# Designs tried in a protein design chat: VH-VL binders against Adapter SH3BGRL (SH3BGRL). Part 11

Target 1, 113 residues: Adapter SH3BGRL (SH3BGRL), of Homo sapiens (Human) (o75368)
Amino acid sequence: VIRVYIASSSGSTAIKKKQQDVLGFLEANKIGFEEKDIAANEENRKWMRENVPENSRPATGYPLPPQIFNESQYRGDYDAFFEARENNAVYAFLGLTAPPGSKEAEVQAKQQA

## First folded at step 18 (VH-VL)

Design v03 (from u03 with light chain S97R)
Fold by ESMFold2, look of step 20:
Structure v03 (fold): chain C 113 residues (1-113), chain A 119 residues (1-119), chain B 111 residues (1-111)
Amino acid sequence: as target 1 above (113 residues)
Amino acid sequence: EVQLVESGAEVKKPGSSVKVSCKASGGPFSNYAIHWVRQAPGQGPEWMGIIMPILGITKYAPKFQGRVTITADDFAGTVYMELSSLRSEDTAMYYCAKDSSGWYEFDYWGKGTTVTVSS
Amino acid sequence: QSVLTQPPSVSAAPGQKVTISCSGSSSNIGDDYVHWYQQLPGTAPKLLIYDNNRRPSGIPDRFSGSKSGTSATLGITGLQTGDEANYYCGTWDRSLRGYEVFGGGTKLTVL
């Protein structure tokens, strides 16, 4: 299942909009997901800190939400999601099978077995 | 590198409260945490609490829960710590400290400010 | 009554090596990263070692850290008179819904 780490209490308009953009896309495409609120639960914040790969952590500061996982496997942040969507590669980015008949489905099908 | 400056030293009576400010250089906060830590004379540091202004998160040490309030003015780049119901054992140096990683690594400390509680 | 226990003092001659221990429990050092701070006389603490054994930029490699079980150790080689300071360990304690704890400090004297 897709897990999206968010901060519901964030005062940053940019963070709020990025979080909603990710969640809105998943909802609109009927992709199952869980929200993991790092503001409501310290365990969620600790898990996110520990599981965002070191190569994906900022040089200064901590990783900002939204952060996207498939189960426990890190998929990326908002910028990675946005780039994947712009390139018709969002299902591959999420580790999911693209809808039948789409251009992404054709590419994905050619790459599997 | 963000610099932190605490407000000036204060002398307070028992039972009163104190509100210490911590101004960060460079204006509005970015994605780091600010902690409050105190150090009584001749003792080690004692963590009081954390604020992550961008995320709107605060947490207080159990010892201070109910007596301490940490707030931020995001635009001014200033964090406040208010400690109420002061008693003589609250006499200490009070520091604000930056935690860039969110892993409770206090990589920059303000100079500290003294709060003295006396009759 | 520090949660983490450190020897109150250590001393050694210039050029020698010293270690400073920090003893905790499974609810803190056993589960979490240990950090070390140096506090020179009259100054605020300064981060010396983070994540058990990593050095911030500008900290020379003669400072090192390690952790085993519920204990952590700060090592200082090539002692200099400028190393005279109080040294504190710090870590996360999971009890009481979680909070940061520190040792009582170790005063290093370089004779």
Scores: ipSAE 0.252, ipTM 0.753, lowest interface PAE 4.0, mean pLDDT 87
Fold by ESMFold2, last read:
Structure v03 (fold): chain C 113 residues (1-113), chain A 119 residues (1-119), chain B 111 residues (1-111)
Amino acid sequence: as target 1 above (113 residues)
Amino acid sequence: EVQLVESGAEVKKPGSSVKVSCKASGGPFSNYAIHWVRQAPGQGPEWMGIIMPILGITKYAPKFQGRVTITADDFAGTVYMELSSLRSEDTAMYYCAKDSSGWYEFDYWGKGTTVTVSS
Amino acid sequence: QSVLTQPPSVSAAPGQKVTISCSGSSSNIGDDYVHWYQQLPGTAPKLLIYDNNRRPSGIPDRFSGSKSGTSATLGITGLQTGDEANYYCGTWDRSLRGYEVFGGGTKLTVL
């Protein structure tokens, strides 16, 4: 299952929009997911800090939500999600199989040929 | 490189409240966690609470829940801690501390300020 | 009484080695990182060791940290008179919905 770490209490317009963009995409495409709220549950914040890879952490400060996992496997942050969506590769980014007949499935078939 | 300076020493009556400020300089602080920690004379540090401004997170130690409020003003570059219903046991040095990792790693401490509660 | 237990004092001569212990439980040291802070007389605490055994920039390698089970240890070799200070361990405790705890401190005297 896809797990998206978010901060429900964030006052940052940028973070709110990024979280909504990710969650809205998942909802619109009927992709099952769980929200993991790091503001409501400090164990979620601890887990996110421990499981975002060192090479995916900022040089200063701490990783900001949204952070996207498939179960416990790190998939990326908002920028990685955005790039995957621009390239019709969101299912691959999430570690899922693109639905047959989707634009992503067509692109993937061409890349494998 | 953010520096933290607490407001000046205060003498308060029992039953009153105190509001200590912590001014950040040398850069923005909203991407860091800021903590309040106190230290009574001859004792070890005692964590009071955390604020993570960009995430909208505020959390207080169980001992201070209901008596402490931590707020931030990003434009002023200042974090505030208000402690209510003061009693003599609240006499201590109060510090604000920076936590760049976001998980209880106090990599910079302010100079501290004394709050004395005396009748 | 502090949640984390440290010896109240330790002493050794210049050039010698000392260790400072910090004992906790499975709800704190057993499950989270331990940090160490140095407090010189009349000053604020300073981060000395983080994440059990890592040194911030500017901290010499004669300061070291380790953790085993529910206990942590700060090691200091080549003692200097400038090392006279109080040393505190700190860690996160998961009980009571989570909070930070500290030891009561260990006063190091360099004879």
Scores: ipSAE 0.737, ipTM 0.885, lowest interface PAE 1.0, mean pLDDT 91
Fold by ESMFold2, fold request of step 22:
Structure v03 (fold): chain C 113 residues (1-113), chain A 119 residues (1-119), chain B 111 residues (1-111)
Amino acid sequence: as target 1 above (113 residues)
Amino acid sequence: EVQLVESGAEVKKPGSSVKVSCKASGGPFSNYAIHWVRQAPGQGPEWMGIIMPILGITKYAPKFQGRVTITADDFAGTVYMELSSLRSEDTAMYYCAKDSSGWYEFDYWGKGTTVTVSS
Amino acid sequence: QSVLTQPPSVSAAPGQKVTISCSGSSSNIGDDYVHWYQQLPGTAPKLLIYDNNRRPSGIPDRFSGSKSGTSATLGITGLQTGDEANYYCGTWDRSLRGYEVFGGGTKLTVL
């Protein structure tokens, strides 16, 4: 299952929008996911710290939500998600198989030909 | 480097409140946490609470729950800690500390400010 | 009555080595990273070791840390008189919905 770490209490408009963009995309594409709120549960914040790879953290400070996992495997942050969407590669980014007939499936088929 | 400067020393009476400020250098807050930690004379540090302004997260140590309030003024780049219902055992040095990891790693401490509670 | 237990004092001669222990429980040291802080007389604490065994920039490698089970150890070699200070361990404790705990401190005397 896809797990998206978020902070429900953030006052940052940019963070709120990024979280909404990720969750909205998953909902619109019927991709099952689970929200993990680091503001409501400090154990979620501890888990995120332990599982975001050190080389995927910002140069300064802590990594900002949203942070995206497939089960316990780190997939990336908002920028990685955005890039994957721009390249029709979100299912691959999430470690999932693109639905047959989708644009992503067509792109994959053409690149394998 | 972010530097932290606490407000000046205070002498307070029992039953009153104190509000200590902590000014962070470098403008508006970013993706680091600020903690308040106190240290009574001859004792080890005692964690009071955390604020993560960007995430809107605030949490207090069980011992201080209900007596402490931590707030931030993003424009001023300043964090405040207010401790109410003061008593003599609250006499201590009060520090604000920066936590860049976001998980209880105090990588920079202010010089601290003394709060003395006396009758 | 600190949650983490440290010896009140340790001592050794210049040039020698010393270790400082920090004992906790499964709810703190056993489940989270341990950090060490140095507090020179009359000053604020300074981060010395983080994440059990890592050194911040500017901390020489004669300072080291380790963790095993519910116990952590700070090691200092090549002792210098400037190392005389109080040393504190700190870690997160999951009980009571989570909070940071510290040891009572260990005073290091370099004879």
Scores: ipSAE 0.740, ipTM 0.888, lowest interface PAE 1.0, mean pLDDT 91
Fold by OpenDDE, last read:
Structure v03 (fold): chain C 113 residues (1-113), chain A 119 residues (1-119), chain B 111 residues (1-111)
Amino acid sequence: as target 1 above (113 residues)
Amino acid sequence: EVQLVESGAEVKKPGSSVKVSCKASGGPFSNYAIHWVRQAPGQGPEWMGIIMPILGITKYAPKFQGRVTITADDFAGTVYMELSSLRSEDTAMYYCAKDSSGWYEFDYWGKGTTVTVSS
Amino acid sequence: QSVLTQPPSVSAAPGQKVTISCSGSSSNIGDDYVHWYQQLPGTAPKLLIYDNNRRPSGIPDRFSGSKSGTSATLGITGLQTGDEANYYCGTWDRSLRGYEVFGGGTKLTVL
């Protein structure tokens, strides 16, 4: 299952929007996911700190939500998600198989042909 | 390099309140956490609380819960710590510390603010 | 009184090696990363070691950290006069809904 680490208490419009974009996408595409609120549960924040890879951390400061995992495997932050979406590669980004009939599946099929 | 500038020394009476400020050079804190840690004379450091302004997260140590308030002014790039119902035992150096990890790693410290509580 | 236990003092001659221990429990050192702080006389603490064994930029490799079980150790080789300071270990304790705890500190004297 996809895990999205979010901060429900963030006053940042930018962060709120990014969180909503990710969650909205998952909902719209009926992709199963769990929200992990790092504001409501410090253990979630601890886990996120421990499991965001060092090479994926920002040059300054701590990683900002949303942070996306497939189970315990780190998939990326919002920028990575956004890039994947722009390239019709979100399922690959999430570590999921693109459903038949999806644009992503079509692209993959063409590449294999 | 981030500089943390704390407010000046305070002398307070028992029962009163003190509010210490911590200003970060460079503006808003962005994705940094700020901690407050105090140190009584001859003692080790004692964690008081954390604020993560951009995430809207604030948490206090159990010992100070109900007596300490940590706030942030993002526009001023300043964090405040207010301690009420002061006692003589609250006499200490009060430090603000920056945490880039977001998990209790104090990578930069202010110079500290001396708070003296005396009758 | 401190949640984490450190020896009150250690001493050695210049050029020697010293170790400072930090003992905790499964709710703190056994469960989270340990950090070490150096506090020179009359100054604010300074981050010396983070995440058990990592050195911030500017910290020489004479300083090292390790963690095993519910204990952590700070190692200092090639002891210098300038190393005379108080050293504190710190980590997050999951008890009481979680809070940061420190050791009582170790005073290092360079003989």
Scores: ipSAE 0.906, ipTM 0.953, lowest interface PAE 0.4, mean pLDDT 96
Fold by OpenDDE, fold request of step 22:
Structure v03 (fold): chain C 113 residues (1-113), chain A 119 residues (1-119), chain B 111 residues (1-111)
Amino acid sequence: as target 1 above (113 residues)
Amino acid sequence: EVQLVESGAEVKKPGSSVKVSCKASGGPFSNYAIHWVRQAPGQGPEWMGIIMPILGITKYAPKFQGRVTITADDFAGTVYMELSSLRSEDTAMYYCAKDSSGWYEFDYWGKGTTVTVSS
Amino acid sequence: QSVLTQPPSVSAAPGQKVTISCSGSSSNIGDDYVHWYQQLPGTAPKLLIYDNNRRPSGIPDRFSGSKSGTSATLGITGLQTGDEANYYCGTWDRSLRGYEVFGGGTKLTVL
């Protein structure tokens, strides 16, 4: 299951939009996911701190939501998600198999041919 | 590197309130957390609370819940700590501390604000 | 009275090694990272060790940290007169919905 760590209490318009963009994508594509609110539950924030890899952390400060995991495996932040989406590689980004008939599946099939 | 500048010493009567400020050099805190930690004379540090302005997160230590209020003016790059119903045992040095990790790692400290509560 | 227990004082001669212990429980040290702070006389605390055994930039390798079970240890080798200070351990405690706790502090005297 995809886990998206978010902050429901953030007053940042940018963060809210990024969170909604990720969640909206998952919903629209019928991808199962869990929201982990780091504002409502400090244990979620603790887990996120422990599981975002050091080399994926920003140069300064703490990682900002959304942070995306597949189970316990870190997949990336919003920028990584955005890049994957632009390249029709979101399922790969998420560590999922692209569904048959999807653009991503077609691209993969061509590359393997 | 961020410097934390705290407000000046305070002398208060029992039952009154005190509001201490902590200003970060360079402007807004961005993705940093600010903690308040106090230290009574001859004692160790005591954590009071945390604020993560960009996430809208504020949390207080159980001991101070209902008596402490932490707020942030992100535009001014200033965090405030207000402690009400002051008692003599609230006499202490009050520190603000920056936390870049977002999880109780105090990597930079202010110089502290002395608050004295006496009748 | 502090949630974390430290020896009140330690002492050694210059050049020697000292260790400072920090004892907690499964709800704090056993569950989260331990940080160490150095407080020189008349100054604010300074981060010395973070995440059990990591050194911030500028902290010499004479300082080391370790954690095992519900206890943590600060090690100082090549003791210098400038190391005289109070040392505090700190970590997050999951009880009471979670809050940061500190040790009572250890006064290090260089003989």
Scores: ipSAE 0.905, ipTM 0.952, lowest interface PAE 0.4, mean pLDDT 96

Design v03 (from u03 with light chain S97R)
Fold by OpenDDE, look of step 19:
Structure v03 (fold): chain C 113 residues (1-113), chain A 119 residues (1-119), chain B 111 residues (1-111)
Amino acid sequence: as target 1 above (113 residues)
Amino acid sequence: EVQLVESGAEVKKPGSSVKVSCKASGGPFSNYAIHWVRQAPGQGPEWMGIIMPILGITKYAPKFQGRVTITADDFAGTVYMELSSLRSEDTAMYYCAKDSSGWYEFDYWGKGTTVTVSS
Amino acid sequence: QSVLTQPPSVSAAPGQKVTISCSGSSSNIGDDYVHWYQQLPGTAPKLLIYDNNRRPSGIPDRFSGSKSGTSATLGITGLQTGDEANYYCGTWDRSLRGYEVFGGGTKLTVL
């Protein structure tokens, strides 16, 4: 299952929007996911801190939500998600198989042809 | 390198409140956590609380819960710590510390603000 | 008084090695990362070791940290006069909904 680490109490409009974009995408595509609130649950925050790879952390400061995992496997942050979305590769980004009939599946099919 | 500039020394009466400020050089804190840690004379550090402004997270040590308030002004790049109902035991050096890890790693410290509580 | 226990003082001659212990419990050191801070006289603490054994930039490799079980150790080799300071360990304690705790500190004297 996809796990999205979010901060429900963030006062940042940008962060809120990014969180909503990710969650909205998952909902719209009926991709199962769990929200992990790092603001409401410190254990979630600790886990995120421990499991976001060092090479994926910002040069300064702590990683910002949303942070996306497939189970325990780190998949990326919002920028990575956004890039994947722009390239019609979100399922691949998430470590999932693109469903038949999806734009991503079509693109993959064309590339294999 | 980030510098934390704290407000000046305070002398307070018992029962009063003190508000100490911590201003980060370079502007808003962004994705940093700010901690408050105090140190009484001859004693070790004592953690008071944390604020993660961009995430809207604030947490206090149990000992200070209900008596301490930590706030942030993102525009001013300033964090505040207010301690109320002061008593003589609150006499200490009060430090703000930056935490870039988000998990209690104090990688930069202010110079501290001396707060003296006396009758 | 402190949740974490440190020896009150250690001493050694220049060039020697010293170790400072930090003892806790399963609710703190046993469960979380230990950080070490150096505090020179009249100054604010300085991060010396983080995440048990990692050194911030600018900290020489003669400073080292380790953790085993519910105890942590700070090692200082090639002791210098400038190392004379108080050293504190700190870690997260999960009790009481979680809070950061420190040791009582160790005064290092360079003989």
Scores: ipSAE 0.882, ipTM 0.944, lowest interface PAE 0.5, mean pLDDT 95
Fold by ESMFold2, look of step 19:
Structure v03 (fold): chain C 113 residues (1-113), chain A 119 residues (1-119), chain B 111 residues (1-111)
Amino acid sequence: as target 1 above (113 residues)
Amino acid sequence: EVQLVESGAEVKKPGSSVKVSCKASGGPFSNYAIHWVRQAPGQGPEWMGIIMPILGITKYAPKFQGRVTITADDFAGTVYMELSSLRSEDTAMYYCAKDSSGWYEFDYWGKGTTVTVSS
Amino acid sequence: QSVLTQPPSVSAAPGQKVTISCSGSSSNIGDDYVHWYQQLPGTAPKLLIYDNNRRPSGIPDRFSGSKSGTSATLGITGLQTGDEANYYCGTWDRSLRGYEVFGGGTKLTVL
C-alpha cells in the first residue's frame, strides 16, 4: 500500500498545497493509500527519519512532507511526484502497474512497441 | 549557521510565571527544530520541549506537561517558552537549542539565560 | 535524577586515554541513537558526537563514540588540559509517549 507522510498541523501554505495535491491526485485516480501523520504521532516522524534515504534529504535541515512510500520502499517527495505526473509515469513512480486504458498505460504500450 | 539569543536573566517569585524568548538569526524559521533545555547548577541538562514552527509541531516533556507552553512568531524568527507555577527547584539556566535533523540532535545551543525563583 | 547513568568523574594525565560510559535501557539507548555533549566550565553544551559515533565538523578524531546493547561509550585519546569539562550523553526514550533524556554528567580532570 502507498503511504504518504504528512504533517496535518502545518501552517505553511506551500506544504499544505503540496500535500493536498498528492493526496487529491491519488483519490481522483482511485489509487489506494494510507496517510501517516507526523504531527500527532512522533513514531511516524522517527520512522520517516530512518527511512528517507540520506541522498534524498535536503542539504540542510530535515526533509519536508509530503514523503511518499510504497509499503517501506521510498518513492520520493513532492518534486519527484510532480515530475512523474508531468511525464505520465505516476504508476511507475509508485511501483504500481498502470490500469489498462489509462493515459500512462497507452503511453507505456507505445514506448514498448 | 543560525545563531540563537535568549532574553535576559529573570528573578521570579514562587507561584508566578516566566516567559523567555529565543531569537534565531537569519529571519523567518526554516526546516529546523528548536528545543528548550534547562540545567540546574551542578546537574545535567533536562529537556523541556520541542517546536517545529513550519510544521506546526510542539511537544513537551512529561515532567513539564501542563506547566510549559512553547510558541513561535515565525515572521520575527522568535520562539517563546513560558513556565508557570514556578517553584524554587525551577531555578536553572535555560537554553534554546537548534536541531537541524529534526530528531533530537542539538547541534547549536544558545548561551542560555538564568531564571531564579526565590521568596 | 538521570535516566542515563554515567560515572561521576574520570581522570588521567595529559596524553593518556579515557573512556566515559553511559548506561541506559532498551527504551532509550537500545532503541535510538546516542549523542554526546561537551560542556566547558561556564559555557553552554556543545555537540561532540552524534548518531552514536559520528563527529561534527571541527571535532578531532581523538574523540570517538560507540554503542553496544543498552550502553554507550565516549572515548578520548591524547588528553589535553583543554579537555577538562563535563561530558553528557543524550538519547530519545520511547516511554511516556517519547522524550529526550540525558545522563547526569561525567567530570573529566586532566592531571
Scores: ipSAE 0.717, ipTM 0.887, lowest interface PAE 0.9, mean pLDDT 91
Fold by OpenDDE, look of step 18:
Structure v03 (fold): chain C 113 residues (1-113), chain A 119 residues (1-119), chain B 111 residues (1-111)
Amino acid sequence: as target 1 above (113 residues)
Amino acid sequence: EVQLVESGAEVKKPGSSVKVSCKASGGPFSNYAIHWVRQAPGQGPEWMGIIMPILGITKYAPKFQGRVTITADDFAGTVYMELSSLRSEDTAMYYCAKDSSGWYEFDYWGKGTTVTVSS
Amino acid sequence: QSVLTQPPSVSAAPGQKVTISCSGSSSNIGDDYVHWYQQLPGTAPKLLIYDNNRRPSGIPDRFSGSKSGTSATLGITGLQTGDEANYYCGTWDRSLRGYEVFGGGTKLTVL
């Protein structure tokens, strides 16, 4: 299952928008996911800190939500998600198989042909 | 490198309140956590609370819950700690500390603000 | 009194090795990272070791940290007179909905 770490209490408009974009995408595409609120639950925050790879952490400060995982596997932050979406590669980004008939599946099929 | 500048020493009467400020040089705190830690004379540090402004997270130590308020002005790059109902045992050096990890790693400390509570 | 227990004092001659212990429980050291702080006389604490055994930039390798079970240890080799200070361990305790706890501190005297 996809896990999205978010901060429900964030006062940052940018962070809120990014969170909504990710969650909205998952919902619209009927991709199962769990929200992990790092603001409401410190254990979630601790886990995120421990499991965001060091080389994926920002140069300064702590990783900002949303942070996306497939189970325990780190998939990326919003920028990574956004890039994947722009390239029709979100399922690959999430570590999922693109459904038949999707643009992503079509592209993959062409590449394999 | 971020520097923390704290407000000046305070002398307060019992029952009053004190508000200490911690200003980060260079602008907003961004995605840092700021902690408040106090240290009474001859004793070790005591954690008071944390604020993560960008995430809207504030938490206090159980001992100070209901008596301490931590706030942030991101535009001013300043965090505040207000302690009310002061008593003599609140006499201490009060430090703000930066935490870049977001998990109680105090990688930089201010110089501290002395708060003296006396009749 | 302190949630984490440290020896009140340790001493050694220059060039020697010293260790400072920090004892806790399963609700704190047993479950979270331990950080160590050095406090020189008349100064604010300084991060010395983080995440059990990692050194911040600028901290020499003669400082080391380790953790086992519910206890942590700070090691200092090649003791220098400038190492004379108070040392504190700290970690997150999950009890009472979670809060940061410190040891009572250890005064290191260089003989």
Scores: ipSAE 0.877, ipTM 0.942, lowest interface PAE 0.5, mean pLDDT 95
Fold by OpenDDE, look of step 20:
Structure v03 (fold): chain C 113 residues (1-113), chain A 119 residues (1-119), chain B 111 residues (1-111)
Amino acid sequence: as target 1 above (113 residues)
Amino acid sequence: EVQLVESGAEVKKPGSSVKVSCKASGGPFSNYAIHWVRQAPGQGPEWMGIIMPILGITKYAPKFQGRVTITADDFAGTVYMELSSLRSEDTAMYYCAKDSSGWYEFDYWGKGTTVTVSS
Amino acid sequence: QSVLTQPPSVSAAPGQKVTISCSGSSSNIGDDYVHWYQQLPGTAPKLLIYDNNRRPSGIPDRFSGSKSGTSATLGITGLQTGDEANYYCGTWDRSLRGYEVFGGGTKLTVL
């Protein structure tokens, strides 16, 4: 299951938008996911802090939501998600198998042929 | 390197309130967590609360709940701590501390603000 | 009165090794990271060790941290006169809806 760590109380319009973009994408594509609110639950925040790889942390400050995991495996932040989306590689980004008939699946099939 | 500049020393009467400011030299706090920690004379540090401005998170230690208010001015890059209903036991050095990890790692400290509560 | 327990004082001669213990419980040290702070006389605390055993930039390798169970230990080798200070351990306590707790501090005297 995809886990998206978000801050429900964020006053940042940018963060809110990014969170919505990720969640909206998952919903639209019927990808199962869990929201983990780091604002409402400190255990979520602690877990995120512990599990975002050090090399994936920003140069300054703490990692900002959304942070995306597949189970316990870190997949990336919004920028990584955005890039994956732009390249039609979101399923790969998420560590999921692209559904049949998807552009991503077609590209993968061609590469394997 | 980040520097935290705190407001000047305060002398207050019992029952009054004090508001201490903490400004980051580098500008807005961005995605930093700012903590307030006080230290009474001859004692160890005591955590008061945390604010994570960009996430809209504020939390206080149980001991100070209802009496302390931590706020942030993102544009001014300043965090404030207001403590009300002051008593003599509130006499202490009040520190703001930056936490880059977001989990109570105080990697930078202000020089502290002395608050003296006396009749 | 401190949630975390430290020896009130330790002392050693220059060049020697000292250890400072920090004892807690399962609600704090038992399940969270321990940080250590050095406070020189008349100064603000300074982060010395974080996440049990990590050193911030600028902290010499003479300083080390470890954690086992509900206790943590700060080690200082090659003791220098400049190491004379108060040392505090800190960690997150999950009780009472969570709050940061500190030890009572240990005064290190360099003989």
Scores: ipSAE 0.871, ipTM 0.940, lowest interface PAE 0.5, mean pLDDT 95
Fold by OpenDDE, fold request of step 22:
Order: C-alpha cells, then sequence, then structure tokens
Structure v03 (fold): chain C 113 residues (1-113), chain A 119 residues (1-119), chain B 111 residues (1-111)
C-alpha cells in the first residue's frame, strides 16, 4: 500500500495543494493508500525522518510533505511525483504495475516489443 | 550559513512576562524547526518547546505547558517565545535552536538571551 | 534533577582518551537517538554527535558516540586543551506525551 506522509495542520497553500494533488491522483486512480499525518502523530513524523533517504533530504531543515512511500520503500517527494506524472510513469514511480489499458502500460509494452 | 539572531537581554519582575525573538536567516525558513532551550546558571539545557511553522506544528514541554507560547512570523523569518508568570527560577539564558532534520538534533544555536527575574 | 545522568566531571591529560557516560531509561535513551553537545565556556552548545554515533560536518573523528540499551557514551581521543568544556547528552523522552531531555552535563578538564 502507498503511504503518503502529510501535514494536516499546514497553513501553506502550496503544501496543501501538493498534498491534495498526490492524494487526489491516488483516489482518482483507485490506488490504495494510507495517509500518515506527521502533524497529528509524532511517530509518523519520526518515521518519516528516519526513512526519507539522506540524499533526498534538503540541505537544511526537514523534508516537506508530501513524502511518498510504497510500504517502507521511499518513492519520492512531490517534485518526483510531478515529474513522474508528466512522463506518464506514475505507477513506476510508485513501484506499482501499471494497469492494463493504461497509457503507461501501453508505453511499456511498446518498449518491450 | 544559517544564523539565529536573538533579541537583547531582559530584566523582569516576578509575575511579569517576557517575549524573546529569534530571527533565522541563511536558508529557507519554510523548512526550519525552531526550538527554545533555556539554561539556568550552572545547570544543563532544558528544552521548552518546538515550532515548525510551515507545518503548523507547535509543542511544549510539560513543565512549561500553559505558561509558554511559541509563535512565528513567516514573513519576517522570526520565531517568538513568550513566557508568562515569571519566577526567579526562570532566570536563565534562553536559546533558540534549529534542528537539522526535524527531530531535535540542534545543529544551530542562537547566542542566547539572558532573562533575569528579580524583585 | 536531570532526566539523564552524566558524571559531573572527567579529566585527562592531553593526548589521552576519555569517555563520558549518559544513563537513561527505556522511555528515552532506550527508545530514541542520543545526541551530544559541547559547550565551551561562555558559548552556546554545539552539536557534537547526533543519532547516537553520527558526526556533523566539521566535527573531527576524535569524537565518537555509541549507545547500548539505556546508556550512551561519548568518546574523545587525542584529547586537546580546546576540548575543555561541558558536554551534554540529549534525547527524546516518550513519557508525558514526549519531550526532549538532557543530561546534567559533564565538565571535562584537560590536565
Amino acid sequence: as target 1 above (113 residues)
Amino acid sequence: EVQLVESGAEVKKPGSSVKVSCKASGGPFSNYAIHWVRQAPGQGPEWMGIIMPILGITKYAPKFQGRVTITADDFAGTVYMELSSLRSEDTAMYYCAKDSSGWYEFDYWGKGTTVTVSS
Amino acid sequence: QSVLTQPPSVSAAPGQKVTISCSGSSSNIGDDYVHWYQQLPGTAPKLLIYDNNRRPSGIPDRFSGSKSGTSATLGITGLQTGDEANYYCGTWDRSLRGYEVFGGGTKLTVL
């Protein structure tokens, strides 16, 4: 299952939008996911801190939500998600198999042919 | 380089309140978690609370709950700590500190603000 | 008074090795990462070790940290006069809905 670490209490419009974009995508595509609120639960925040790879952390401060995991495997931040979406590679980004009939699946099939 | 600049020394009467400011610079304020840590003369540090402005997270140490208020001005890149009902025991150096990754490892410290509470 | 227990003082000659212990409980050191701070006279604390055994940039490898069970240890090899300072351990305590705790500090004297 996809885990999205978010901050429900963020007053940042930008962060809220990014969170909603990710969650909305998952919902729209009926991809199972779990929200992990780092604002409401310190354990979530601690886990995120521990499991976002060092090379994916900002030079200063803490990683901003949303942070996306497949189970315990880090998949990326919003920018990574956005890039994947632009390239029709979101399922690959999420570590999921693209559903049959999807544009992503078609592209993959052509590449393997 | 990250810098934390704190407001000047304060002398207060018992029962009054003090508000100390901490201006952060040298990096994106949006990713900063700012802590307040005080240190009484001859004693070790004492954590007071944390604010993560962009996430809307604020937490206080149990000892100071109800007596301390930590706020932030995102535009000014400034964090404030207000301590009310001051007592002589509140006499201390008050530091603001930034953690490195959002979990209480304080990699940058202000120079501290001396708060003296005396009748 | 402090939640974490440190020896009040340690001393050694230049070039020697010293260790500073930090004792806690299952609710703090046993449960979370330990950080160490160096505080030179008249200055703010400085992060020396984080996450039990990691060194921030600029901290020499003479400084090391370890944790086992509910105790942590700071090691300093090749002791220098400039190492004379107070050293504090800190960690997150999960009790009382969570708060950061510190040791009482250890005064290191270089003989």
Scores: ipSAE 0.889, ipTM 0.945, lowest interface PAE 0.5, mean pLDDT 96

